# Ledger of designs, part 1: VHH binders against DNA primase large subunit PriL (priL)

Scores and structures below are computed, not measured.

Target 1, 340 residues: DNA primase large subunit PriL (priL), of Thermoplasma acidophilum (q9hjd1)
Amino acid sequence: MILPDRKQILDRELIRRIADTTISGSGHSDGLSEYASIRKAAFAFVESAVLGDQAYSPIENAELAFIVWILAALDENIITARTIIKARDTVEKQLRLVEHYEDLEEFGSRLGIEISVFGEQIGKDHLYRIGVADFATYASRVTGSKYRLSNQIVREGYVYVDEDVMAKVLREAFVSFMFDTLDQIRKEDAIETIKSVLDDLEKIRESYRKAHNVRMIAGKGDASMFPPCMKEIIKNLESGVNVSHMGRLALASFLHKAGYSEDEIVPYFRNAPDFDENITRYQIKHISGEISGTEYTPPKCETMRSNHLCYMDDDPLCHREWMKHPLTYYEVKRRNRKIR
Structure headers, positions and changes below count from the first letter of each chain, unless a header shows other numbers; antibody chains aren't numbered by Kabat.
ipSAE, averaged over its two directions, is called F for ESMFold2-Fast, E for ESMFold2 and O for OpenDDE. V2 adds 0.75 times the mean of E and O to 0.25 times the DockQ between the complexes of E and O.
[cut] marks letters that were taken out.
The coordinates of atoms that the task and the answers printed are left out; those that the model quotes come from them. Centres of patches stay.

## First folded at step 4 (VHH)

Design a11 (from a1 with S103A; framework vhh_8k46_1)
Fold by ESMFold2-Fast, scan of step 4:
Structure a11 (fold): chain B 340 residues (1-340), chain A 119 residues (1-119)
Amino acid sequence: as target 1 above (340 residues)
Amino acid sequence: AVQLQASGGGFVQPGGSLRLSCAASGFTFSSYAMGWFRQAPGKEREFVSAISSSGGSTYYADSVKGRFTISRDNSKNTVYLQMNSLRAEDTATYYCARDWLGAGWFDYWGQGTQVTVSS
């Protein structure tokens, strides 16, 4: 299981040993073999994240530490984001598979979050206690009414939650930990520290260039730049309000064209009352052209209006005569925000 | 009310064939794409095949491509799945589903029909 350890991640000598380890002679130690295995697993993890591979690939603390240095040396925002999202999902799966609640308590402790088991175990689930401030900080990043503070038991500055809620909170805290730790490593220092594996770093860059040589209509950006129709759909999905199939198709195809991966799109739909992850993934693959061979085009403004999905209200940009497509709105907002 | 009735399942030996049917009622069948899914014991539901509203486009999971054929008869409000060269791994409960946009957006499911491939 991954247990966050900033001191281990920032241990430059350990990272150098992992990078520089070569098997010399016969009868080498198990430790030397382990370093080579860690390095191989770390590069494989980053490459799979870059390629959009959804398969669960378990990693441990040593692999995680080396992954951070790979990301620092590459210094590519999209590679970094995709790898951290894959690490987040890996951590969530590991947290849900723990057989001992003490491991979850230790995970939280390493992130500066005090967690304790409270009350009697209910079946396989334990009831956990976490401070309101920590809960509010991280739970607000999780989509779904189940994860909102107003739907939890709150007493004397603590929130009492089940294992599912706790796993979601801890995964978001882990994401913050990863970005914060990565920010402490300079690119030049990372390149110098792992210079023995520069050829492997170049392979990652090449894989990224080949996989992402598809021109996107709009780069992945700030959700605040989304048109009001898409914001309304997101709001309704987050609140558990039933969204029509046309609305779900519109959002999924819009996000795909805006540069969002399948793993980044799926979370938007998790709070739907009829949510099924396998069906949702199939729908996204069909929209992207992975299954059908033909990419699905997001609906135009007139189609959104005819399906009662247009929330243009007083938005001046939506009322312009030339505004015919939700993607055009996003492109205009993204361009103008970067200039202004 | 929308209703989908799947039938045609049963016991078959490896290498055998079965034809599944899904009879639809309560909606304009010719306006909707249709799909087949399956679920084996202890496993998650997986996509098998889909067909457009006109029948002009079909889609298959890699595991069944070349062995299964989806078809429909809009005059009979029925979608079919012809399963050839059946394998033990095809053992599952098969469900038909309505896809109103032809893009994998399934809103109604049938009750399922059991297929067991065993010797």
Scores: ipSAE 0.000, ipTM 0.343, lowest interface PAE 11.9, mean pLDDT 78

Design a12 (from a1 with L101P; framework vhh_8k46_1)
Fold by ESMFold2-Fast, scan of step 4:
Structure a12 (fold): chain B 340 residues (1-340), chain A 119 residues (1-119)
Amino acid sequence: as target 1 above (340 residues)
Amino acid sequence: AVQLQASGGGFVQPGGSLRLSCAASGFTFSSYAMGWFRQAPGKEREFVSAISSSGGSTYYADSVKGRFTISRDNSKNTVYLQMNSLRAEDTATYYCARDWPGSGWFDYWGQGTQVTVSS
């Protein structure tokens, strides 16, 4: 389990030892040293995050520490955000597997958050107590009405929450801890400290470039292959009809993921009554992860439907039981054209 | 409570320079991308600039590229906007805002600081 430890993460000489430990020859050894295994796991974690692999990847404090220095040396906003978000999700998974209250108390304490259990029985149904200031700071970053202060029990400056809410709050506090810790490391110091593995850093950059450009390399399709939901949004924008914020986000994120550049996406919004090119470009940069650090995932068919943005009509492809995503529709149309 | 305190505005002649500061409190500053927006009298609020949480990436509106520079000091919980070669059309109230990674759009707007560029 990851247990936040800023002193360990910022131990430059420990990180240097991890970076400098190698297995003999072409990789053959009687066994891998602990440091070599930590380094390998850390690079694998960053690469999986860059590739969008969201599968649970258990890591411990030593791997996390080395990951921070990899991120400091790379100094790439999107790689940093994707990796920290994957670490956030890993921490949330580990927090939900905790058997003892004392483990959550220690985790919170390491982040400067005082946690206590309310009630005598310890289990998934007991309530945790957290200060209202800490709750407000971190819970506001979690989407969903369940995580708003107004939906909690508040008494004498404390918020009483269930295990789910506590895990969400602690994961967000952990994200703050990660960015705070990362920002204490200068890029030049990180590069010098892990200079023995700079070739592995370049492999991460190459993996990111390949992942980013995979749809462009394959050749993106055209608007005739778009699903009916996206065609309807485009039609409304072209006619100068106001499209909801969710509809605009759906289209922009869909186009970005389909391989469209910022300059190719902006024209779709020019006829909107409230069009502002600078704000639109900022929003596209935010959706792509360039300034937010995390790429937006375009909404699934279920989300489009719940927001009244689903226009499937008699399209047989939209009615397939396995059709769950507008991007899947687009990929099926592109693939069918290419195979012929 | 989240607080953003903008300062550094004032009266300046065309071609002059000003440095705006935004002091943040009530949240972990280094975890948020930060931005500057402006609003001129009778106009809608427009985007000016943004900076990633680490400071590694910056974005600028075309109208200010090459003249304005956004920067941040995470140790001081402050984001800055260095404004050079100021023009009459830069006259506006300037606001700072925070953006949480993965949350969507900018949330919480600062108090604002007035910049007036005139001869």
Scores: ipSAE 0.000, ipTM 0.215, lowest interface PAE 17.3, mean pLDDT 77

Design a13 (from a1 with L101Y; framework vhh_8k46_1)
Fold by ESMFold2-Fast, scan of step 4:
Structure a13 (fold): chain B 340 residues (1-340), chain A 119 residues (1-119)
Amino acid sequence: as target 1 above (340 residues)
Amino acid sequence: AVQLQASGGGFVQPGGSLRLSCAASGFTFSSYAMGWFRQAPGKEREFVSAISSSGGSTYYADSVKGRFTISRDNSKNTVYLQMNSLRAEDTATYYCARDWYGSGWFDYWGQGTQVTVSS
């Protein structure tokens, strides 16, 4: 079972040993064979996530640790999002398979969340107790009325939930843990640490590019087809440059309308100076209409110009008299690619 | 009831300074990003500045960068806009607004405070 362990994940020398271990024949110790197996499983996990494979892939702490360094070295937002979401789903399944409630309490404790079993267990359901602040932070990320605070029992600063709700909350806390841990690793340090397996990293990039092209033909484009206004916002966010609230809203709503999921959108904002994953996810839910009841549409070209977010430059498509919307630019680029 | 009360506007000469204040009540101020907008006569309302709920991040329109500073005091439920090196084109009614969860979606606009920069 995965048990969050930031110290183990950030153990650079352990990761280097896993990367550098070469098994050229029989006679290697079980430990050396284990390192090769961990490395192979980690790459397979990332590749399956990139390809959209929903099959349950059990991994443990060592595989998870190496996966984090693969993601840091790749430094590609969509690959990172898909891999962390697959890990989230893996964690949820593992949490639902625990035989002892103490394992769930330990999992939460490692994430800074106090969990206690409250009341007599009858049947298979358990009443768990979690602080209202932690519940509100993580449960707000889960779709469905069952997971809303208003549908829980709240007393004296604690929320009393069943096993299903607790597993959902912990999986979301685990996602925050993963992104926070990944942010502590510099790309150059990751590349140097796992330099012996850079060829395997390049295979992941190729698998992603191939899968991305197939999705583009199927109707969902990629960032190369985005209008220059959206590319500029992305560039500024990636560089840690301050982007206005209107610019961030424009990008999030554009990506949502382009078919990007919440989990695919969040990584675009990670380098923003005041990035808060909880607030970002709540913003995306508002934009999608899940919380607000009304889907937000990205601003028109005229609105982008009025807010100094338009970067038409010499792009001939932006200068067409009928080009009035960033989404229209994207649709034209996507269509031209499809019928080529 | 949610209320936003902007104040601190007035008449000032070019090159002068003014500090605007927005007093918030009726909601958990520390949970919301806040923004300042302005509307000059005959023009659409335009964004001026915004500040995150913690105060850790600030955003400015290009026209005011280096001259205006947004800040907040969560213990006083107040957001401020320090306006330096004022120009005639800064003449406008200034509004404070609550940004619901940093979405760029501003609600509960204040009544505004008039700033006039003239010689």
Scores: ipSAE 0.000, ipTM 0.130, lowest interface PAE 14.4, mean pLDDT 78

Design a14 (from a1 with L101E; framework vhh_8k46_1)
Fold by ESMFold2-Fast, scan of step 4:
Structure a14 (fold): chain B 340 residues (1-340), chain A 119 residues (1-119)
Amino acid sequence: as target 1 above (340 residues)
Amino acid sequence: AVQLQASGGGFVQPGGSLRLSCAASGFTFSSYAMGWFRQAPGKEREFVSAISSSGGSTYYADSVKGRFTISRDNSKNTVYLQMNSLRAEDTATYYCARDWEGSGWFDYWGQGTQVTVSS
């Protein structure tokens, strides 16, 4: 089972030894076969996540530690999100297969969460107890009425939940642990620490480039290529006009999918009457899947129309029978401009 | 592992036809929208066509509308691109791609198949 261990992850000497061990003929010195296996498995895990491989791929604690440093050195939001989502799914599967509640207690304790079994249970169901604050923090990120506080047993500052709910809560806490730990490791520090695997990092970047959106290789377009609906939202934000929540969500998710970074998206919202940079950055991270684990899809043309956010006017592209999505408009404009 | 294998390219005369195939493996094909893109020599990759997971909705670039038809067979895990009335300007390497979560953002790409239209 994967057990989160920040001290192991932040052990730069251990990470350096893993990086420096011989694998595929590279490295500063021939190392132990155990370190070579960890290094190979960590890179294979990241590559499989980058390629969209949904097959279950178990990882061990030392492999997870090295994966974090690979992600920090790569410093690519989509690679990071995909790898953490795969690790999240791996952890959830492992949490659902535990036979003893002590395993969940240990997992929780590594994440700073106090978990205990409630009473002596006979039969197939265990009831677990978790503090209300921890539950509220993580369960709010899980979709579905079953995972809402109002559908749990609450007493004396504790929430009593079944194994399914507990696995979801711990899964989300694990995701937060991964992002928090990555924030403690700077790209500069990571590159210096694992410099012996720079060629393997480039292989991951090439796999990502080959397997994923060619828009990122070709470069993103510019605002002149945006559909009229997005241009109207931008115009209203720039003029300080109040834009609906759906409009703000539509623009942020559209810009993210178009290849805009968090720092490039934030300026679009600076003139909003309720602007707060920290809240805006959190919302962008949530929309991008960096925190939520799920990337939010920009709304379709039909949804934009239903929310009074469609401004197709006389634009010929918007009036095509096949034009059903703002992202499709943007891609057609980008592709056509490069061919013309 | 996720794999997309594009095939069916080759040499054709202007006005000719080709049918491209993309065989998918390693994921639940029927749950994903699929698309075709192309890259001509010295040009950026461009969108050609897309099809919804059920096959109920199709999308085409203006340059190929009325000439190309995208289709899929979920029982065979294959997406097709029927290319009619081919022009010299259609010369390119053609790539099939999987649509990430139905968002119009393509996350996995095939190796490509070369189409050359020349007299």
Scores: ipSAE 0.000, ipTM 0.117, lowest interface PAE 16.7, mean pLDDT 78

Design a15 (from a1 with W100Y; framework vhh_8k46_1)
Fold by ESMFold2-Fast, scan of step 4:
Structure a15 (fold): chain B 340 residues (1-340), chain A 119 residues (1-119)
Amino acid sequence: as target 1 above (340 residues)
Amino acid sequence: AVQLQASGGGFVQPGGSLRLSCAASGFTFSSYAMGWFRQAPGKEREFVSAISSSGGSTYYADSVKGRFTISRDNSKNTVYLQMNSLRAEDTATYYCARDYLGSGWFDYWGQGTQVTVSS
């Protein structure tokens, strides 16, 4: 995947020219066919990202990459999040297919990270060196004990990692770089020029809403009574925002204990960018005790807070001194609705 | 670093047997549950089997129950999949995986080993 050149993508005149010619479909006749193809491909990439398509789709063309990022910058929510997540997964797959390790060094440099490779190629055992500050910043965003600093070799301010760890770190650096880049694009006057394509973006949002609604639960319509912590996790899954392992476990175990069946729980996860139905069903069976022999208990409010998954805000029920569990919130809401 | 090396795949006729091995390194193997997954060409990855950290509990997909046996040797940091009465539909790349935090969420996947069942 080609990263957009930061100087080029922040060039106001270039953005205006490309938006008018490629995104809007207007412009010079000698370039219209080529630009129409690039625009179609860019919209297809963004639409597939929004709909949760995990198919490997490399962006090898700098102009196509540029248009994808401009389209992502027009929306500050679901389109932006989903597009970055699809690109994140595509980038990780491409980083693992690199034939020359110097390509990882160049990729890192474009993200503002200096990395080095040590030794001769010996497959997955190639060691990479990265500064401890950069490692701490990006590796902390990767779920799994393998990616913790305590499981790495640290020498003189540098962390020495294998190819898998380096790919994950560069993946997260890419995500951070793109959110920062899109934020800067949004602050430029040039973005106003391409707001005329909002109708096309609304069609993509509508496609997402229809796909989501088709996959929604039929048997349990009381999600409005869920505690704000569970509503936030659901909202983030729907928006393609990264949901931590603890957040996914919290939601799945909460739904199971609330009486939801496996088939009713699966739809909540179908819109996650990395959704896999077989793995999701296995995880739900493990949580329910079907294959583990022991049911998982949903986390208490205290555990939700310590994992930054608690969204009490101004909800009066969450602020009661006796409110200690998300399930308690749900049961109180259900009881009170029957009285009303 | 964490590594999972799957091996033992190959070509076998229907009704035959194969034993897959997954050699683990870079973590305390005896503390983690392990699983086997498979992916056939053009299909999604599916769960095959899992074994608890002690080896005291085993779990199987309905499609392989009674034909496949998962086991582990904590002294050798290895998990095994004994595949008996193989069928054409068992043709797939088989992956071993580590169970993240014992929760049924797999956080590290080994490289696959190809199993082809054909006459």
Scores: ipSAE 0.000, ipTM 0.341, lowest interface PAE 14.1, mean pLDDT 72

Design a16 (from a1 with W100F L101T; framework vhh_8k46_1)
Fold by ESMFold2-Fast, scan of step 4:
Structure a16 (fold): chain B 340 residues (1-340), chain A 119 residues (1-119)
Amino acid sequence: as target 1 above (340 residues)
Amino acid sequence: AVQLQASGGGFVQPGGSLRLSCAASGFTFSSYAMGWFRQAPGKEREFVSAISSSGGSTYYADSVKGRFTISRDNSKNTVYLQMNSLRAEDTATYYCARDFTGSGWFDYWGQGTQVTVSS
C-alpha cells in the first residue's frame, strides 16, 4: 500500500533515475527494469485520471513519488486535481483493505496524525481514536452527514470512529499531504529532473485535450486556451498575490461555465493568502446555483475592464471588435485547436 | 477599513431564543446584501440566512427556516438574526458576512459570536 513519505517523494536523484531508465528486453519476465515499470505505471495512472477512468489502479510509494514530479513538470491545475483525486480514491481503497491495524496507524503517523485502535477487533469492525483537531481539519472536507462531528462518539478531546469514517479522514489528510508536497517542487526543477520523458508529458496534455473535447465543445481544455484575463488571475493566485473578490468570482464562474466541477475549481484558489476551503466551496456552490437556485454568469469583457481585470496584452483574439466575453475567447480557442 | 462585529451570542436552553447583531462600518452598508453563516467544531461552515440590500428579499437554509428571521436596519448599519426554538444542533460560532455581488459572493467576515444550546 501507499505510505506517505515526503522525503522519498522529494528524492530528486531517485526520480532522475526512474526517468532516465531505458527499457530493455534483458533479464525481466515482462521485459522491463524496475525503474521502467515504475515510470510506465506512473504515466498510465496520470493518463487514466485525465481520461476519467475510475477503475482501481494499485500503485505504491515509488509510483506515487514519480507521479508528483510529473504533476510538477506539467504544472496544469486540472490535471493535478484529477490525478490527486484519483490517488485519494486509490488510497481510500487500500486503507479499507489493510489486514493489520498497525498499517493504518503507520499511514496516519506519516501524515502527522496519531491514530489508535480502540475497543475489540472483530474482523474489520473496530473503533479508531483520533484527536478532535485532526478530525475537524479533515472530516469537514467530506460530504455527508455521517462524517460530521455531531454523528461521532466524542470523549475527552478524542473522536471514536469506525473504519469507514477513518478511511475518509485519512484520504483527505493524504490530499493535503499531496498538495503540500507538490508545492515544494519548482516547475523548472521538475522539468530538468525528468527531461528525458518530456515527450510523455506532452502525450498527457494531448490526451487531456482530446478527452474533454469529445464530450463538450466548451469542455475542460487546458489553461493555455484560457483568455489572458483568466490566466493573469490564475498566475496571481498561484504566486500568492492577493486577488480581488471580483477577480475570484470571475475565475470561479468562468471555470464553472467551462464545465469544471467544484473539486476541480477549489485547487485554483489554494495558494491565495486568505484561502479558506469551506468559504471557497460555499462560494462555488452559490455560483453553480446549488444554494441560490440560479447560476452566476461570468462577467463580460466590459465588466472585466471596468474592474481592472482585463489583460489583453498582444493577444490578437482579444483585440477582435466582436470579442465581448471571456467564455467566447475560450470557445474560439477550443474550436481553432480542433481544426488545426 | 471594513469591519463587521457580531454580538448577542451566549448560553441558552433548548427551546430558547437569542438575537444576534452585526454592526458594520467602513462601507456603504445600504448598498450590500448581508448574510449569516455558522460553524460548529469539526464541521464545514454552513450558510444560515441572507438579506438583500433593501431588506426586500430574505433567504434561509432549510434547517433554520421557520425558526430564524433575518432583518436589517440600514440607518444603524446593522443586520440581525432572531433565533427562536433553538436546538442543540444550532450550537456553533455565528459569523456575519458582506455579500459583495448580492449573489452569494461573501468577501468580508465578522469575528463571530458563540451560541451554545445546552441544558
Scores: ipSAE 0.000, ipTM 0.361, lowest interface PAE 11.9, mean pLDDT 79

Design a17 (from a1 with W100L L101Y; framework vhh_8k46_1)
Fold by ESMFold2-Fast, scan of step 4:
Structure a17 (fold): chain B 340 residues (1-340), chain A 119 residues (1-119)
Amino acid sequence: as target 1 above (340 residues)
Amino acid sequence: AVQLQASGGGFVQPGGSLRLSCAASGFTFSSYAMGWFRQAPGKEREFVSAISSSGGSTYYADSVKGRFTISRDNSKNTVYLQMNSLRAEDTATYYCARDLYGSGWFDYWGQGTQVTVSS
């Protein structure tokens, strides 16, 4: 079972040993055969995520640690999102297969979440207890009325949930843990630490370029200056994560107002399940006013926040008192790319 | 003008069946995925089922899988929801919706049809 362990993930010397593994005359004493297997599994996992492979890919803690350094060295937002979402799904599957509640308690404890079983452990339907603040933070990211606070038993600051709801909350907490851990690694340090496998990193980058038509994003350059809310919607679409109607409307109308043509907007939606190009083109024409007669305006920051689509986090520009619109963010970045 | 007219709701006993219909007009029906949602009093609107533009792919909420079947007839511009083994918790107003991008971006909604499952 994958267990969150920031100390193990950030163990740079261990990661360097895994990366530098070669056929050794001193052999067995350093676990060299194990390191080669970890490297192979980690690269395979990232590649499968990049290619959109939804098949279950079991990984262990050491593979997860090495994956984080691969992501830090690549520093590619879409690759990072796809890989972490695949890891999220792997973790959720593992959490649903646990035979002992203590495994969920250990997992939660490592994420800073206190979990306990309510009542007798011998009996039907073990109810789990979680603090209301943690529940609200992570459950809000899960689609479906079953995962809303109003549909749970709440007593004295705790939410009482079944195993399904708990697994969803823990998987979302794990996603936050992964992004927070990744943010602690500098790209230059990651490149230096795993420099022996830079050829494997380039293979992943090439696989992504071939599979996802990234030439439009790279060629525009402007996409690098999109506000974090729009970047997040794009990451979720690329990774196959369910994006709300407001999120899709926000992105399509934002791209239209940013000067993107219909042909340039369509590719952003190609990873949606059951994608239909004619439907997408028709709606872009509707949003642009070509067939509706009225141009659709992309939502302001307040609307993005109320729809849980605002990811301002650590971005100083998003925290400016006058920052009221995603388009304003883009205009500021586009015109003055060197100002910080 | 785009219109979606839901019908077929009513009163039924637990274990009974109902078939909902959604008649679409004002757009090329065969080019759009369609979905069904429901909303009980005091609750948020929840996803029930969706069907691709061709009818080749269907999606269901876990709570209705195995009991409900979505289908469509593109020659009649109609999407259907066959509801079997109805339970009291299925009581809600049911809405049909046009799926903008085939994966949950719904841009037009019908007026709804009430389903009440009670003794």
Scores: ipSAE 0.000, ipTM 0.139, lowest interface PAE 17.2, mean pLDDT 77

Design a18 (from a1 with G102D; framework vhh_8k46_1)
Fold by ESMFold2-Fast, scan of step 4:
Structure a18 (fold): chain B 340 residues (1-340), chain A 119 residues (1-119)
Amino acid sequence: as target 1 above (340 residues)
Amino acid sequence: AVQLQASGGGFVQPGGSLRLSCAASGFTFSSYAMGWFRQAPGKEREFVSAISSSGGSTYYADSVKGRFTISRDNSKNTVYLQMNSLRAEDTATYYCARDWLDSGWFDYWGQGTQVTVSS
């Protein structure tokens, strides 16, 4: 079973050894000689996710670690989203197969979530207790009435949940852990660390381009320049979290106005639980004014705030007196990049 | 930081016994499988033995099976290697290692302890 460990994932020298090792001998029982097998499994996992194969594929911590560096080196939003969603579903299945409470407690503790077993006190079906703040953060990302706070047992700041709800919460916390860990690896550092397998990385890019018929445009700017509000919506959509209609409208209209084509916008929505490509394309045409005759304007910062979609945190640019629009943030970032 | 301190090595005659210890710190010891490796001068590092996080499963290289026993004490954050019927071929620096991510391969290596088997 996968057990989150950020320090081990970020061990650059170990990742380099995995990348550089070849299968020059065939001993499957020798630990050190299996680096090449880990690398092969990691690439297979990413490729299957890119091709839309979401069937259960068991992986261990070493494969997960190398997958993170593959994703960092590729730096492709949809490849990252599909792979992390497949890893999420793999983790959920593994969490449901644990035989001991201590395994779930360890998993949670590594994600900063404190879990306790209280089934005998509350009822046999409600084995786990989690703080209401953690529950609200992660359960809100799961679709379905069963996962709403109003349908849980809540007592004195704690939510009492069954194994199904706990597995869903932990899988969403794991998704957050994956994106946060990935954010700590710079693309250039990842490329340098796994440079011996750049040909395999390019094969994944080609598979993705071929399967999704998308065009890459140089010089337009990229997701690193997007305001925090749009990054949060993208993160939630790509992780399969349910995003409100207003959030989806905000992102689609933002991307359209930022110069993204229909084919470039569609992939951002592929991991949404209710995704349908024909409906999504039709909606984008409405937003662009191609069908509706009226172009929809992306919402202003004030509208984002009133809809609980504003995520400024410590970003100094969002706190500027004159920052009134997500598009203004994007334009400032693009201009500053050209001057550097 | 992860620290692994191997000790218990020394000089022993063929047929003798030694017990190696590896004291771990800087991580939750009971959550990790542990292993022992050895390296003779001018040779590559060789797998010797491994033990699961709970101690319920053990693994041995064919060259040491039946002679060496790996064990652990999770309350003391220590893994042990009991070496019996030692041979000249067992002469090496012995390293304690943490099984990184329970994958069956090992990342962090302790400072070695020298074992010399000679008449």
Scores: ipSAE 0.000, ipTM 0.100, lowest interface PAE 22.3, mean pLDDT 77

